# Miniprotein binders against p55708, part 2

Target 1, 336 residues: p55708
Amino acid sequence: MLHTTVTQLIGQTPVMSIDVPGRNATLVLKIEKNNPGGSMKDRMARSMVIAALQDGRLPPGGTIVESSSGNTGTGLALAALEFGLRFIAVVDHHAAPDKIRMMRALGAEIRYVEGDFREDEVAVVERQRLAAQLGAQLPGALFMNQSDNPANPEGYTGLVDELVAQLPDGIDAFVGCVGTGGSMTGISQRLKRNNPAVRTIAVEPAGSIVFGKPGHPYYQSGTGTPAGDEVGKVLDYGCIDEGVQVTDTQAFETARYIARRKGLLVGGSTGGAIYKALEFIGAGKLTGTVVTTVADGGEKYLGTIFDEEWMAKRRLLDPAIAAQLDGWLFGKARAA
Short names: E, the ipSAE of ESMFold2; O, the ipSAE of OpenDDE; V2, 0.75 times the mean of E and O plus 0.25 times the DockQ between their complexes.

## First folded at step 1 (miniprotein)

Design g3
Fold by ESMFold2-Fast, scan of step 2:
Structure g3 (fold): chain B 336 residues (1-336), chain A 80 residues (1-80)
Amino acid sequence: as target 1 above (336 residues)
Amino acid sequence: SEELRKKLEELLSQPIWYYKDEDGNEYGPFSLEQMLEWHRQGYFSPELPVRHKDWDEFIPLSEIPELMEAIEKAKKEIEE
């Protein structure tokens, strides 16, 4: 099929399986990194823009504003180009340089929040405040507000329709990362509408507050809710069967393992979801077809997760994780 | 020097520091290198309560500026 716009390339992403025959399970990876913006956020960004144009909140030729230095910003930049809109990305000084460069290359205007953060605030709160202000004050502008936007989870329903077509024998469980809660909510609600017996497991970083655990810092980007922030209103706790935490070491060592074993570069949050899926499979808690998403690619993390020195300096390396993964996948550590 | 570099690397990597969040939960032990990275990421205010493993009380992060300044200066001067 011959497409005429980049946003038409969103979706229809492939699946890849990793069999775990000793545990009567298959882990299926939905390769969302293959979206044109490099992540599953393309689905949600397109959904939010279309909804706002359709209901008149955003005028033709208007301006969209969002607090994002990552995948959501890239998706919104692509959608803005498609619909003839201006896009302003509100970022802070912690934003990854390559993500900023990608948004600028796509025509996004970058606005930085001022200086140091207040004692009781995190970076995301200040970014959202500025984004909301710009959306209210600029002519024809709208703050997308992804954490509270009902079009965010709706954007992921097509992903489920693709999975159902790709996996005709059925889906027994979905394990996914929780950030705003949009993808977990959209995917889980649609899966359970098709089959209420599907197990849905949400993975947050250790130190994230989504499931009421004590907050502390973590290195995983684009996932979790840090201490001092509010959990997104789009998250529907009722469609989630279990919430679990994954450490930075578990997530990043797993991403490195998948790269070395399978040749697939995945992001840190994906490493966390894979680790938890395999842990549950290894414990006999999940069997059959277990699905997770490769939310974005490891190409964005070559200077961090996939850099030995970066990992070592932050004490994130642990060779026990590879042995643990071997145990779950093959019933024991790989023979020398 | 190389000897100073090794001593700084050991100091930065040793898990001997703790911090306390707004709910009073204590976290640690952590290395100074981890805490500096988290500070860079905006998680720590100057008033974050921190403690060395041998201290009985937490003090604001701002009260160890000489140590933090010396370590940051040494880290910046040491290249990959």
Scores: ipSAE 0.000, ipTM 0.178, lowest interface PAE 15.8, mean pLDDT 84
ESMFold2 (binder alone), alone request of step 1: mean pLDDT 70; pTM 0.572

Design hA
Amino acid sequence: DSSEKIQELMDKVNELHKRFTELLEQGDIETALKELDEMIRTLQEAVDEARKHGDPEIQKRAEELKQKVEDLRKRIESLKEQ
ESMFold2 (binder alone), alone request of step 1: mean pLDDT 84; pTM 0.814

Design hAe
Fold by ESMFold2-Fast, scan of step 2:
Structure hAe (fold): chain B 336 residues (1-336), chain A 82 residues (1-82)
Amino acid sequence: as target 1 above (336 residues)
Amino acid sequence: DSSEKIEELLDKVYELWKRFTELLEQGDIETALRELWEMILTLFEAVEEARKHGDPEIQKRAEELKQKVEDLRKRIESLKEQ
């Protein structure tokens, strides 16, 4: 099949398995980094733009505005090119630098929030305020507002349909990262519609407030809700069986481990989801087919997570994590 | 069935394309643009259904129609800029 637009390449992503025979489990990775924008956010970005054009909120030739840590902005930039729209991305320095460079390469206009914010501080309130202001003031402009947009979770239903077809023996659990809540909501609702027994586990950074824990800064980008912000309206807590936290060290060391042992270059949030999936498998809490998403690629984190000096300066290195992962993956076979 | 649904979607795109062409000839650019966006949105649905179906002939038809719609989009953009 010959495709004529980049957005036609969205979806139909592959799966890869990592067997854990000593624990009667298989971890299945849905390789969403293979979307043309490099992340699963392509699905929700296309969904949001199509919905806004369909219901008339966004005029033909208009301007879309969004507050983005990178992946959503990349997806929106691709959709904007497809539909002849202008895209303005409102960003802060918490976002990974390579994600911003990718948005620029795709023709997005980048607007930084003003102020002196630390790298581990999320200027979410200021980003949201500026994005809303631009959407209201510019002619033909619309603030997409992904955290409250019902088209966000709707964009992930195709991912589940693909998983069901790719895993005909069934899915026992899904472990995924929670940021806006769109992917967790869309995936979990669709999985439970097909099989209500599927266990769904949402992973947030330590320091994120989604599940009521105390807030503090974290380095993980594109995931979690920082203190002072409100959890997105698209998150349906009712479809989540358990919410858990993962530290920056656990997430980033796991991403580094997967790169070195499996040859798959994954992003930080993916490292966190894999760490928690393997921890639950190691503890006997999850068995059978356990699915997570490789939400984006580690290529965007070569100057951070995969740089020894960057990690060391932030006290994020911990060789105990590799030992924990080895224990869960290769621990002694059942003696019975 | 899924094959019949894809045929229905492709027929809808063709009807919208005819309407778009008529409006463009009449000089009603605003209405023509609305019909163009409706065609593009319906075509994305048709292509997605064709991928699920896995039929190369149906996929080829959807892609050919997609190219025709994109050519019309470029023509409209050219007219706006002059």
Scores: ipSAE 0.000, ipTM 0.128, lowest interface PAE 22.3, mean pLDDT 83
ESMFold2 (binder alone), alone request of step 1: mean pLDDT 74; pTM 0.644

Design hAg
Fold by ESMFold2-Fast, scan of step 2:
Structure hAg (fold): chain B 336 residues (1-336), chain A 82 residues (1-82)
Amino acid sequence: as target 1 above (336 residues)
Amino acid sequence: DSSEKIQELMDLVNYLHKWFTELLEQGDIETALKRLDEWIRLLQEYVDEARKHGDPEIQKRAEELKQKVEDLRKRIESLKEQ
């Protein structure tokens, strides 16, 4: 079909499998980096903008405001261009540099929060406060508030419909990253509506507070909830069977492993989800068809995750991770 | 609360002034111009609230912000000439 707008290209993303025959499992990657904005966030951004325009919260020609780590902002910038809206992205220095550059290239207005924050610190409280203030005070403006916006999880229903069509033998588990909780909620609810036996596992960074663990800084971007912030209202804990943590080293070494062994450039959060999926498969806790999303591409992390000097300076390199992954992928089945 | 409203407007105007200055320093004159009307409206709200409050310090702050707006307008007009 000949498409006439970039947002019409959202969705219908491919799947790729990695067999784990020693564990009677197949890991299926939903390649969401193939969306036009480079991430799965295109789905929820379009959903949120359309909902706000349809219910009148956002006027024609209005301004959307959001606190973004990059991917949501890119999706919102694309939607803003299509619907004749202005977009203000409130960011901090934790956001990957190329994600900021992409938003700026798409015409987004970038505003950094004030204050001295470390590279591993997420200034979410300051970002949320500023975004909410701008949305309330600027004429015709709306703070999209992705973490509390019900259109966020609704944006992912099409992803599940695609998966069901692409995997006719069924889906046994879904392992995905949790930040706002929108994708985990939307995907998990719809998968469980089709088959309540599907296992849903949410992965957060070590240092994130989504599942009640102590907070500390982390380098993973676009995932987790840092200490001092509130977990998003869109997260439905009831549709999640298990919440687990992944370290920066585990996530980033796994992303590097997938690039070097499979030729696929994935983002850091994807590395974390793959690590946990393979850990559970290796432990015999998951079998059959195990799905995760390649939420965004490694192209945005070439100067960080895929740069050995950047990794080494932050003490994130650990060759034991590759050995663990080899053991799970190619080792014999173990009693769990 | 009038005092709370004034503080909120002060924070927003100072934020926009810094952002606007940053855009001009980066040479992003187009984005700065798009925001000029919006910023002027917010500054007028701030000035109106400050006058109702009757506090000399708040009124002085409002006058300072008014001068900052005029300085930025002149800078933008200078850049248009270039």
Scores: ipSAE 0.000, ipTM 0.198, lowest interface PAE 19.2, mean pLDDT 83
ESMFold2 (binder alone), alone request of step 1: mean pLDDT 71; pTM 0.576

Design hB
Fold by ESMFold2-Fast, scan of step 2:
Parts: sequence; C-alpha cells; structure tokens
Structure hB (fold): chain B 336 residues (1-336), chain A 81 residues (1-81)
Amino acid sequence: as target 1 above (336 residues)
Amino acid sequence: DESTPEEYLQRGIETIRRAVEADRNGDWKTALDLYTEGIQWLERYLQTETDPEKRKIVEDKIREYKERADQLRQILENQKE
C-alpha cells in the first residue's frame, strides 16, 4: 500500500526471534526502531497530539511544547508536521548536538533553559517548568506533558494488536523498559485484557527510583526516573507483575553482543531488557513466547555504547557478560 | 604563604572545569578525584576571603560539587567487581 505522509508509516513494525531452545522459550523482538522517527515514541507522540486536537485542548494550527531532546521530541516534530502545528522543544545546554540537529531538521523550534554546566536535578526541574509555563502563556499552546498524559499509554495499543496478529502461538510474557511508564502501562494493560496470565516485567536502570530503590546516576537513556524527578502518573503499578533493575554494564554489553552476534543495532535500554529476559529464561522463570521491544536503534549510540574507548573510560566493559549470554543461548562461553 | 584568595579561587575553578569535563565524558573516577581536589582549593579560598557575599557564592557552589562527588562515589561503589 502507498502511504502519502511520513506519520502513516508509524507502526506495522516487524518481529524477530532469538532462539533459546534449551529452556523451551523464544525471545521475540518487536523492532520499534523501524518507526519513521527511529523509535517507539512515534506511537505515543501521535496519540497525544490527536487526543488534544480531538478534545479541543489544542486548536487547529496551534503550538505543542515538550521538554525533550530525544525520541519523544522527534516523534512530536513529525506529528506537528502532519497536523500543521508548531513544535517547541525545551532543552538545556547539555543536550546531545545530533539530537538537537535532528529536531531542527524536522522544523522544531528549540528553546534553551539557563542551567548549570552539568546535568543535574535542578536542570531537569527547570526544563519541565519552562515547558509548562510556555504551554500556559503562549496563545494556542499546549504542554504535552508525556509523563502525566493518558494518551501516552493509549498510543501503544496498536503495538499489541500487531503482536497478536504476528504471534499465532500467543504471548506468555512481556519484558519492557520503564521510563515515563507509558509503554509498560499501555502494552501490559492491553496484553492482560486479552490474557490475564501474561507475565509483565518492568526493567529500570540501577540508580532509577521507579520501584523505590535509592537513586544514583546512570547512562541508560530514555528509561528510568532519576533521583529528584517524579515517577510519571501514567505508570500503572497494578499491571506490572515484577520490577527489576539492570546495570549499565549489563545493558550496554548486551547491546554490543546483539550487534556482533545478530547484526541488530539496539539502544542501551533494549540491551537491558534483553539481558533480563534471557536471565529470567535461563532461571526457568519465563517460558514460551517472551516479547520485548527494540525501542530505538543503536545508530544513536555509535559514539558511546558501541565505542570501545567511551566504554573503557567509564569502566563499563565486562567480557563476563558475553560469556554469560553465550551460556544462556548456547551452553558455551565464547572467547573475548 | 605565597597564595592569595584570588589564586586559590582560580585553582579551584580550573580544577572543577576539568572535573566537569571528565564527568561529561563519563570518566567518573577522574571526575571524583578532580571534584575532591577542586573543593579543597575552594575551601582554602574560604579560609582567606572575608566578604560575606563572595563567601556565600562559593559556599553554595561547594555544596553542589560535594553533592555530585557523593553521587559519583555511589556509582563507583556499585561498580565494584
């Protein structure tokens, strides 16, 4: 079928399996990096904009505002283009240059906050405050507020419908990353509505506060809630069977492993979800069809996760992880 | 006793700039060492500075840098192999 807009390309993403035959399990990857904005956030961004237009909170030709220099900002820029809206991305001076360039290329207006020379709790709060203020003060403007927006989890229901059509044997478990909680909530609620026996496991970085553990900094982007921030109100803890933490080393070594073993470039949070899914399969805690998402592509992390010097400088390299993954998948440890 | 308040302040600022650069690069061990050193220079400045307005600015910055240093210590402790 011929599509006439980029946003019509959102969804209908493929699936790929990784065999774990020794444990009577198949790990299925939903390849969300294939969305036109490069991540699963395209789904929720479009959902939030449509909901706001339909209920009148956002006027035709209006302005959307959000605090995001990452995947959500890219998705909102694409949605703004489709619906004839202006998009203002509120960022601080530590935002990655290439992410800012991508949003500018898509027509987004970039507003910087004054901040300290480091990423910290104060800079995060100021970005959110300025975005909310612009949404309230500018004519025809709306702060999308993804962490508290019920259209965020609703944007992921189509992902589940696709999975059901793609996986005729059914789905036994979903292992996903938790950030705002939108995808975990939307996917888990929809899966459990179809089959309440589906196991749902939420993965956060070590140092994230989503499940009440002490906060500390972490490198995983687009996942977790850092100390000093608020856990998103869209997160429904009631649809999550288990919350677990993954270290940066476990997540990033797994992403590197999947690239070298399977030829698939995944983001760091995806590496974490895959690591935990395989750990649970290896322990006999998950069997059957276990699904996770490739939320975004590793192409965004070529200068970080996939750069050996970057990893070595941060003491994130650990060859034991590759050996561990080989053990779960093949019953053998590989060299290096 | 060859150093002035201005000299201590400049040493502190330069060391903290290097700490921030290491921190941004994710070189947390180097960043922690440099934050610790920079804080010491800024504390020496406070021993020599009598202006309460100037003291308050530097005291506020030392508090911020100590908080970041503590966060880095926690990361490094959790990464012990």
Scores: ipSAE 0.000, ipTM 0.115, lowest interface PAE 21.0, mean pLDDT 84
ESMFold2 (binder alone), alone request of step 1: mean pLDDT 83; pTM 0.774

Design hD
Amino acid sequence: GDSPEVEKLRKEFEELSQKIQELYDKAKETGDPSIWEEIRKLQEELNRVMEEMKKLGDSEELKELVKKIEELNKKIDELRKKFES
ESMFold2 (binder alone), alone request of step 1: mean pLDDT 80; pTM 0.754

Design hDe
Fold by ESMFold2-Fast, scan of step 2:
Structure hDe (fold): chain B 336 residues (1-336), chain A 85 residues (1-85)
Amino acid sequence: as target 1 above (336 residues)
Amino acid sequence: GDSPEVEKLRKEFYELLQKIWELYDKAKETGDPSIWEEILKLFEELERVMEEMKKLGDSEELKELVKKIEELNKKIDELRKKFES
């Protein structure tokens, strides 16, 4: 059907399968990069803005403020244009440069936090403080506060309804990245309402603190909770069966592998989720239909993950990862 | 942010939970009854960690973690019944 607004293009994303016949498993990729803002965050951004307008927290013609690594900000910029709102994005240099360029192209006002932060340092605490301050001080402004906003997980329920329709034989597991916890919570709760036997696995970067491991810097964008921050209130630990960590090298080499072997450009967090899904399939821990999301596209990372010099300077290249992935996908399964 | 003590206990909880799920998967695939003894030992450790977390006082997070233990226990009981029949 002919759509008249950009927000009407959100959702109805395709799926792609990668069979692992030696392990009695199929990895299914939900291609969320096909949303108009280029990521699954379009779903929750629209959800948050509509909820705030409907309940009166955000006035007509008001200003939305958010702390963003880029993807949420892009979705909010699209929603702001649709609903006649001003959008202020509070950012740091941990975000991929092209994500900042996208938000600026869509009319977002960009505010950088002050200070010398490393590229692998996530300045979430400083971004949260500035965003909250702007939301409190500016007339008609609202800090969306995605980590504590119940409209965040609610925005992902349609994704599950699409998956159920697209996969009529059922879903055995979901492997997804955890940052605020919104997508893991929304997807996992709705999957388990449909089938409580679905196994849900949350993937965080090594150096993230969501599942209690020691914090340290990481390069993965838009995922994890850094040391010094608090895990978001939208995360429902009860709907997550297992929490695991993925290193930057594992995530980024996997993204590079998928691009070269399958022709699909995926983001770094997606590479991490695919790595862990294939690791568990290869170990015989996951069988049947295993779903993950292509949360955003590799087009946003052409100057980072897909640039050999950028990777080499940060000691992130490891050709052993491609060999490991080949072993899980095409090697004969070892009985456990 | 979380205290180092809370972070340590959360890490221990999820490490134990992961090991129990690994053994559950192995028991389901192999049917080896000796795996039950190891599952029971890890489950006792998981309950101890829960008791220590309760003393440190986040009641809402603890309720969610108790839910995880209850669901895992239910899955283990279902598997046990299948082995016994």
Scores: ipSAE 0.000, ipTM 0.255, lowest interface PAE 17.8, mean pLDDT 84
ESMFold2 (binder alone), alone request of step 1: mean pLDDT 76; pTM 0.706

Design hE
Amino acid sequence: GSELEEIKRRVQELQKRFEELVRTHGDSPEVQKIAKELKELMDRIEKALKEGDEETARKLLEKAEQLLDELEKIIRELEKQ
ESMFold2 (binder alone), alone request of step 1: mean pLDDT 83; pTM 0.788

Design hE12 (at its last look DockQ between E and O 0.01; V2 from the best seeds 0.00; counts 0 for: pae E 19.4 > 1.5, pTM O .753 < .8, off the site)
Fold by OpenDDE base, look of step 3:
Structure hE12 (fold): chain B 336 residues (1-336), chain A 81 residues (1-81)
Amino acid sequence: as target 1 above (336 residues)
Amino acid sequence: GSELEEIKRLVQYLQKWFELLVRTHGDSPEVQKIAKFLKLLMDWIEEALKEGDEETARKLLEKAEQLLDELEKIIRELEKQ
């Protein structure tokens, strides 16, 4: 079938397996970076827009407003094009310039929050306030509020259906990142509905407050809940077997490692999920088919995570991470 | 036939206890976390039963029972504080 719109390219993403030597486990990567917006957020963005249109909460030719670090905004820009909507993305200083450029290229309007923030600080609360304000003040506008929008987790049911078809021998575990909680909830609920024995591990940045740990600044973008923000209502803790934290160093060094050793460019949150998945497999806590989503691609982070100077300046480099990964994936710690 | 009726009876039992627990302690964030998924499990059990999938219904029921036990433990701990 010949596709005629870019949104038809959402979903049906490939899987790639990584063997873990000496363990009865395989790590399977669902390559969601292959969505047209370059992330898994294309799914939920479209889902939220469709739900709003169907419910009559968003009028034809209306305006969608959202706080975004870039991936959700890109997905919403694509959905806005499909349905003839205006889109306003509310961003902060932490937004990658290339993500902003991408949203603009797709016709999004960009609004910046004002304020003095640290480089490692995400202005999530201020973004949410401005987005809510614009949604209330502009005629025909709707604040999408992804953290509290039921259509967010609903957008990932199709991802699970694809996985089930791609992995006929079954899925034993899912390791996912948690930010708003939409993907973690949507995927975990659907997996557990099919098989309640599926183990679900939610990964947040060290410094995130989702699992009740003390908040502090972190560099991972598009994941976690920073201090001063609220955990999204869409997050279902009941479908999460374990919540764990990953450091920026662990996440970013893993992303760098996967690029060098496997030739796959993955984002920082994905690096963290892969690290934790392999840690759990290495410890014998997860066995069988362990699935992790490649939420976005490393192409978006070439000037940060994949830039040695950028990493070094922030003291994020640690050769010990590469040694650990070598131990898990090749059975021998390569001498650094 | 007998297995189906047993599953239905157990689901009804779980629903009654769940409702009681949520009414009495539903303001606790910890209770709410488990209760949300427990409710989904019960809904899925009912759907599986309607579809004639007894195996799935039983597996989901076992999980629901485990979560209910966990919920009861949490409530007992909260009542001691």
Scores: ipSAE 0.075, ipTM 0.606, lowest interface PAE 2.4, mean pLDDT 90
Fold by ESMFold2-Fast, scan of step 2:
Parts: C-alpha cells; sequence; structure tokens
Structure hE12 (fold): chain B 336 residues (1-336), chain A 81 residues (1-81)
C-alpha cells in the first residue's frame, strides 16, 4: 500500500523481544520510535488535532498551541502540516536541542518561556501559562492542553490493537512511562478491557510527583510531573496496578546498555521502563509476556545520555547497573 | 435509517464534486490547501458512517459543505484571472 501523507505512516510499528532465559518471561518492546515524528506522541498529537477539528473548537486554517518537551511538539507539527494549520510550540531549555531543531524544520513557530532555569529543571508551569494565554488571545487559536485533553489517551487505542494482533499468545503485563498519563491511561484501559488480569506498571522519574513522592529536579525528558505542577487530568489511577520510580542513573545506564548489547538506540525514559520491567522479571514479580514501549529514539540524546563526559560531569555513571541487567537477563540461565 | 441513507448520498455528491475541483484547478496553491482538508473531512465522514455515528457524520458534513463553498469562491476568483 502506497501512502500519500507522512501522518499515514503513524502506527503499525514493529515489536522486538528480548529473551530473559530462566525467568519464565519475555520482554517485548513496541518500537514506537519508528513513527514518522520519531516517537509514540505522533499518535496522540494527530488524535487531539482531529478531535478539535471535528467538534469545531479549532477552525479550518486555525492555530494550534502546545507546551511540550519536544516529542508532542514534533507530532503536532506533522499534524499541522497535514491539516493546513499554524503551530506554535512553547518550550524551555530543558528540552533537547535537536527536538527543537526538528520542530523548526517542520515549520513550527518556537516560543521560549522567560526566566533562568537549570538544565535539570522543567519550566512546565510557565510553559502552560504562556500556551494558554496564546490560545486565548490569538484569533482562531486553540491551546491543545495535552494533560487534560481526553483525545490524548484515545490516540493510543490503535497501539493496543496492534499489540494484540502481534502477540497472539496474549499479554500478561504492560510497563510504561507516565508523564501526562495519556499513554498509560489509553494503553492500560484498552488492555484491561481485553483482559482484566493484565498487570499495568507506571514508571516515573525519581523527583517526579505522580505517585506522591517528594519532588526534586531530574534529567529525564518527556516523563514525570515536576514539583509545582499538577498531575494531568487524563491520568486514570484506577487502571494502574503499581506506580514505581526510576533514577536518572538507572534509566540512562540502561539506555546505554541496550545500545551496546542489543544495537537499539532508545531514549532515557525508555531506559527507565526497561530497567523496571527487567527488575520485576528478575524478582519473579512479572512472568509471561511483558510489554513496554520504545517511546522515542536515542538519536536525540547522543550529546547527553550517550556522551560519557556529559554523564560523568553529572555523576550519572554507575557500572553496577550493567551488572544488575546482566544478572536479570543471564544469571539464572548461565548457571549450568 | 433513512437519514443515514441521505447522509451517504450527500457524501457521494461531495466526493464527485471534490474530484472535479482537483482535476480542473489542482495546480493552485490555495485550491490545494482547502482540497487537502476537504479530503480529510470526507475520510472522517466515511469512518463515522462505518461506525453508525450519524451525529458526528452530520457535523463533519456541514464543515465539508462550508469548505466546499470557500473553495468554490476561490475558483470563481481564479476564473476571473
Amino acid sequence: as target 1 above (336 residues)
Amino acid sequence: GSELEEIKRLVQYLQKWFELLVRTHGDSPEVQKIAKFLKLLMDWIEEALKEGDEETARKLLEKAEQLLDELEKIIRELEKQ
């Protein structure tokens, strides 16, 4: 089938298994980095734009506004091109520079929030305020407001339909990152509708406030809710069986491990989800088919997570992580 | 129902009219922009009809008719040139 638009390439992403010999479990990666915008956010961005056009909140030829860490903005830029819309992305310096360059390349207008913020600080409150102001003040404009938009989780239902078709023997657990809560909500609700016994585990950065822990800065991009912000209204806590935290070191060392041992470049939040999935498998807490998403690619993090000097300067390197991963993946099977 | 049947007839009418527009004036950038969005609306209407969602289909059809009127206006201006 020949596709005539880039957004028609969204979805139908492949799956890859990582063997966990000796644990009665298989880790399955849904390779969402293969979406045309480079992340799973393409699904929810297109969903939000379509919903707004369908219900008249957004006029033809109008302007969409959003606050993003980069991936949502890239997806919205692609949707804006498809639907003949103007897109304004409100950003801060916490976002990876290449994510901003990608949005600009796709025709997005970039608006930086004012103020001095550290590299590990996310200016979410300031971004949300500016985006809402622009949506209210500009003619024909709409602030997409992904954290409170019901079309956000709805955009991920197709991902689950693909997984069910790709994994005919069933799915026992889903381990995913939580930011706005849209993907965790959309995926978990649809998986549990198909099989209520599916175990759902939400992973947030240490320093994120989604599950009530004390807030502090973190380096992980596009995941978690920082101190001073509110958890998104789209997050349905009722569909989540367990919420866990992953440190920057655990997430980033795992991303580096997967690159070096499996040849797959994953983003930092994906490293965190993989770390927690393997930790639970190693502890015997998860068995069978355990699914996680490769939400975005490591190509956006070559100057950070995959740069040894960048990691060392921030005290994020820990060789114990590689040893833990080796133990979970091979320890029992390698013993005679 | 009979109302769903009437919506289907209107979609067929819009589809044929849209095909004529892109065939005759498809090289105009202004025509291309509106035609692109009109095609998307038609795809959404077809999907709503498959799901039996008459309310959504009606709203999308009204929007498609508004864009068709705008496209017709643009074509009339192009013909004057």
Scores: ipSAE 0.000, ipTM 0.180, lowest interface PAE 21.5, mean pLDDT 85
Fold by ESMFold2, look of step 3:
Order: sequence, then C-alpha cells, then structure tokens
Structure hE12 (fold): chain B 336 residues (1-336), chain A 81 residues (1-81)
Amino acid sequence: as target 1 above (336 residues)
Amino acid sequence: GSELEEIKRLVQYLQKWFELLVRTHGDSPEVQKIAKFLKLLMDWIEEALKEGDEETARKLLEKAEQLLDELEKIIRELEKQ
C-alpha cells in the first residue's frame, strides 16, 4: 500500500529467528527497531495521542508533554508532526545523546531537569514532576503520563496481531522487558486471550523494583522502575507468569555479542531480554516458539554500550557472558 | 441501518464544507492546525462506519461540525483582514 504519512509506517515489522541447536525451541525476534522512530514506542505514542485527541483532552494545536527516556519522546515527536501539535520532552543528562538529537531533528522541544545526578542514577521522579507541572501550567498542554495511561498497553495489540499472522504454527512464550509495563501488559494480555497456555516472562534490570527486589542503580535505559519511583499503574501482574532480573553486564554484553555474531544492532534492554530467553531455553524452562522484541536498535547506543572505553570505565565487560552465550547458541563453551 | 446512511450523507456534506472553507487561506497556520485535526476526525468517522459503530460515528461527527464552525470563524476573520 502507498502511504502518505510517516506514522502510517508504524508496525508491520518483520520477524527473525535465532537458531538454538540441541533444544526444542526457536527464538524469534520481532524487529521493532524498524518502526519509523526506531522503537516499539512508536506504537504506544501514537495510541496515546489519538486517545487524547478523541476524548478532547488535547485541543487542536495543543502541546504534548512527557517525561521520556528517549524512545517515547521520538514516537511522540512523530505523532506531534502528524497532528500539528507542539511537543516538549522532559529529560535528564543520563539519556543517550543520539536519542536527544533524534527528537530535536523531529521538532521536539527539549527541557532538562536541573540538579546533579550520578551516572548510575535516573532522575525519573524529577522529570515526571516537571512534565506534570508543564502540562498543568501551559494552556492547551497535556502530560501524556505513559505509566498511568491505558492507551499505552492498547498500542501494542497490533503487534500481537502481526505476530499471530507471521507465526501460524503458534507462539509458546513471550519474553519481554518491563518498564512502565505498557508493552509487557499489552502484549501478554493479547497473547493469553488467544492462547491462555502461553508463557509470559517479564525482564527487569537488576536493581529495578518491579518485582519487589531491593533497588539499586543500573545503566539500562528505557526499562525498569528505579528505587524511589512507583511501578507503572498500567502493569498487569496477572498476565505475567514470571518476573526475572538481568544485570547490565548480561544485557550489554549480549547486545554486543548479537551485533558481532548475527549482524543485528540491538539496544541494551533487548540484549537483556535475549539473554534471559536463551537462559530459559537452555534450562529447558521454555520450549517451542519463544518470542522477544528488538525494542530499539543499537545504533542509538554507539557511544555507550558499543564503546569499549565506556563499558570498561563502568566495569561492565565480562567475557564469561560470551562463553555462556556460545554454550546456548552453539552447544559449546567459548573461552574468553 | 438507515442511521448509518444518514451519517454517511452528513460526512459527505462536511467534506464539501471543509473543502470550500480551505479554498482560500489554506496556507494559514491557524487553518492548517484545524484542517489536520479535521482530517483525522473524518478518518475516525469512516472507521467507525465500517465497524457499524453508530454511536461513535455520531459523536465524532458532532466534534467535526464544531471544528468546522471554528474554522469558518477563523476564515471570516482572515478575509476581513
């Protein structure tokens, strides 16, 4: 079909398999980095804007405000262009510079929170406060509030419909990242409606509090709930069969491994989801068709995850991870 | 049903009204903002009609009429200037 707007290119993303020799399982990657804004957040961002326009919360020519780790902001910038809206992205200095530059290229206005933050801390609470204040103070403005917005998980129902069509032999498990809970909830609820036996595994950063474990700092962006913040109200624990943690080292070394061995540049949270999916397959805990998403691309992390000095300075390099991955993917251990 | 056919006729009327209003001053930023929103509403009405959702289609039609009234006011002010 010949499309006339960029947001019409959201969705219909391909799938790619990774062979797992010696196991009764296939790992399937849903390539959400192929969305026009570079991430799966394009789906939820458009869904939230459309809902707000439909119910009148957002007037013509109005202003979108959001606390963003980057990807939601990019998706909102695209939606703002489609609907003739102004967009203010509230960020901190932890965000990846290339994600900020992308939002600026798409016409977003960038607003930084003030204050000194350690590199291993995320100023989510302060960003949310400023975003809410701007939404309340600016005439015709609306804070999207992705963590408490039902249009967030609703934006992913199309992703599942695509998967069902692409994988007619069925889907036995989904392994996904949990941040606000929007994608994990939206995907898991829809999958379980189609097949209640589907296994759903939610992956959070080690140090995230989504599943009640002690909080501590972590470097993974766009995922998790840090200490001092609240778990997103959109998260439905009832559709999640298991919650697990992945370390920054596991996530980032896996992203680097997949780039080197498969030619696919994936983001850090995707590396974490792939690591846990392979771990579960290797332990015999998941069988059949196991789906995870490539939530965004590694192209946005060239100055961090794919920068050896950045990784080394933060003590994130660990050759034992590659050996684990070799064991799962090739049936043999690799020396460091 | 017959309500769906009535709504379809009203949509065609609104489309013609919109096209008339933007014939002049279509390049104005104020007109463009409303015109983009109206195009979205027309698409949503068409979607609701395809699903047979008469309640949604009628509510969206009322909103589209309100925006067309606002657009007409803006155009009249631009023409006065």
Scores: ipSAE 0.000, ipTM 0.185, lowest interface PAE 19.4, mean pLDDT 86
ESMFold2 (binder alone), alone request of step 1: mean pLDDT 77; pTM 0.692
ESMFold2 (binder alone), look of step 3: mean pLDDT 77; pTM 0.692

Design hE13
Fold by ESMFold2-Fast, scan of step 2:
Structure hE13 (fold): chain B 336 residues (1-336), chain A 81 residues (1-81)
Amino acid sequence: as target 1 above (336 residues)
Amino acid sequence: GSELEEILRRVWELFKRFLELVRTHGDSPEVQKIAKELKELMDRIEKALKEGDEETARKLLEYAELLLDWLEEIIRELEKQ
């Protein structure tokens, strides 16, 4: 079909497999970076905007507001352009400059958080407060509130339908990153409706509070819930079989490894999900078809994760990670 | 220990970079917004170090370094505008 709008290009993303023959497993990557906004967030952004227009929460020609440091904001900017809406992205000082530039290039209005905040608050909390305030006070405006919006997880059902069609022999496990919990919830619930036996594993950064561990800062972007924030209401803990943490070093070294060995540029959170998927495969905890998403591309991280000086300054380099990955992918896992 | 001494050196380097940025761009709204957050992070790092929590101090320091790197990049981009 010949498409006439950019949002019509959302979805129908390819899959790529990485065999792990020593462990009777195949890791399948759903290449979500191929969405027009460069990430899987295009799916949920369009879903949230359509739902709000259809139920009248957002008027025609209205304004959407969201707290976003990147991928969600890009998706919302694309949806706003399609539906003739104004988009205001509320951002903080932690936001990557290139992600801000991308949103601005797409016509988004950028608002930085204003005023003082407490030591025990993170900038994410102030972003949420400002976004909610703008949504309430501006005429015809709606704070999308992705962490509490049921259209967020609903936006990922098409991704699962694509996977089922692309992998006719079945899916044994899904390993994905958790931030708001929307993609984990939407994907896990839909997969389990088709096959209740599918294993779902949620990966958060070390320092994230989603699974009750102590909070501390982390460099992984677009994933986790930082200390001082609340885990989103869209997260359905009941559809998750296991929650695990991945360190910045593990995630970023894995992203670098995949680039060098497979020629695929993946984002940091994707590196974390791949690391945990391979670790579980290496331990014999996962076999068969194990799926994860390439949520966004490594092109957004060329000045960070893929820059050796940036990594070295932050003590994130560890050549032991490449050795672990080689062992899981190519090493003999079974008793001799 | 050597790890504590490395953290203290990095804290001092961070402070020098921050002071230089405030000296050259202190009237910038972006600098004013981040200066408060950075100052509070520095205070938290000092508290962690006093309590012997070197791991927390290191993580907070990494975050503060990231914020300062980001602010420096924003200032460079604003100067091009």
Scores: ipSAE 0.000, ipTM 0.100, lowest interface PAE 24.7, mean pLDDT 85
ESMFold2 (binder alone), alone request of step 1: mean pLDDT 81; pTM 0.756

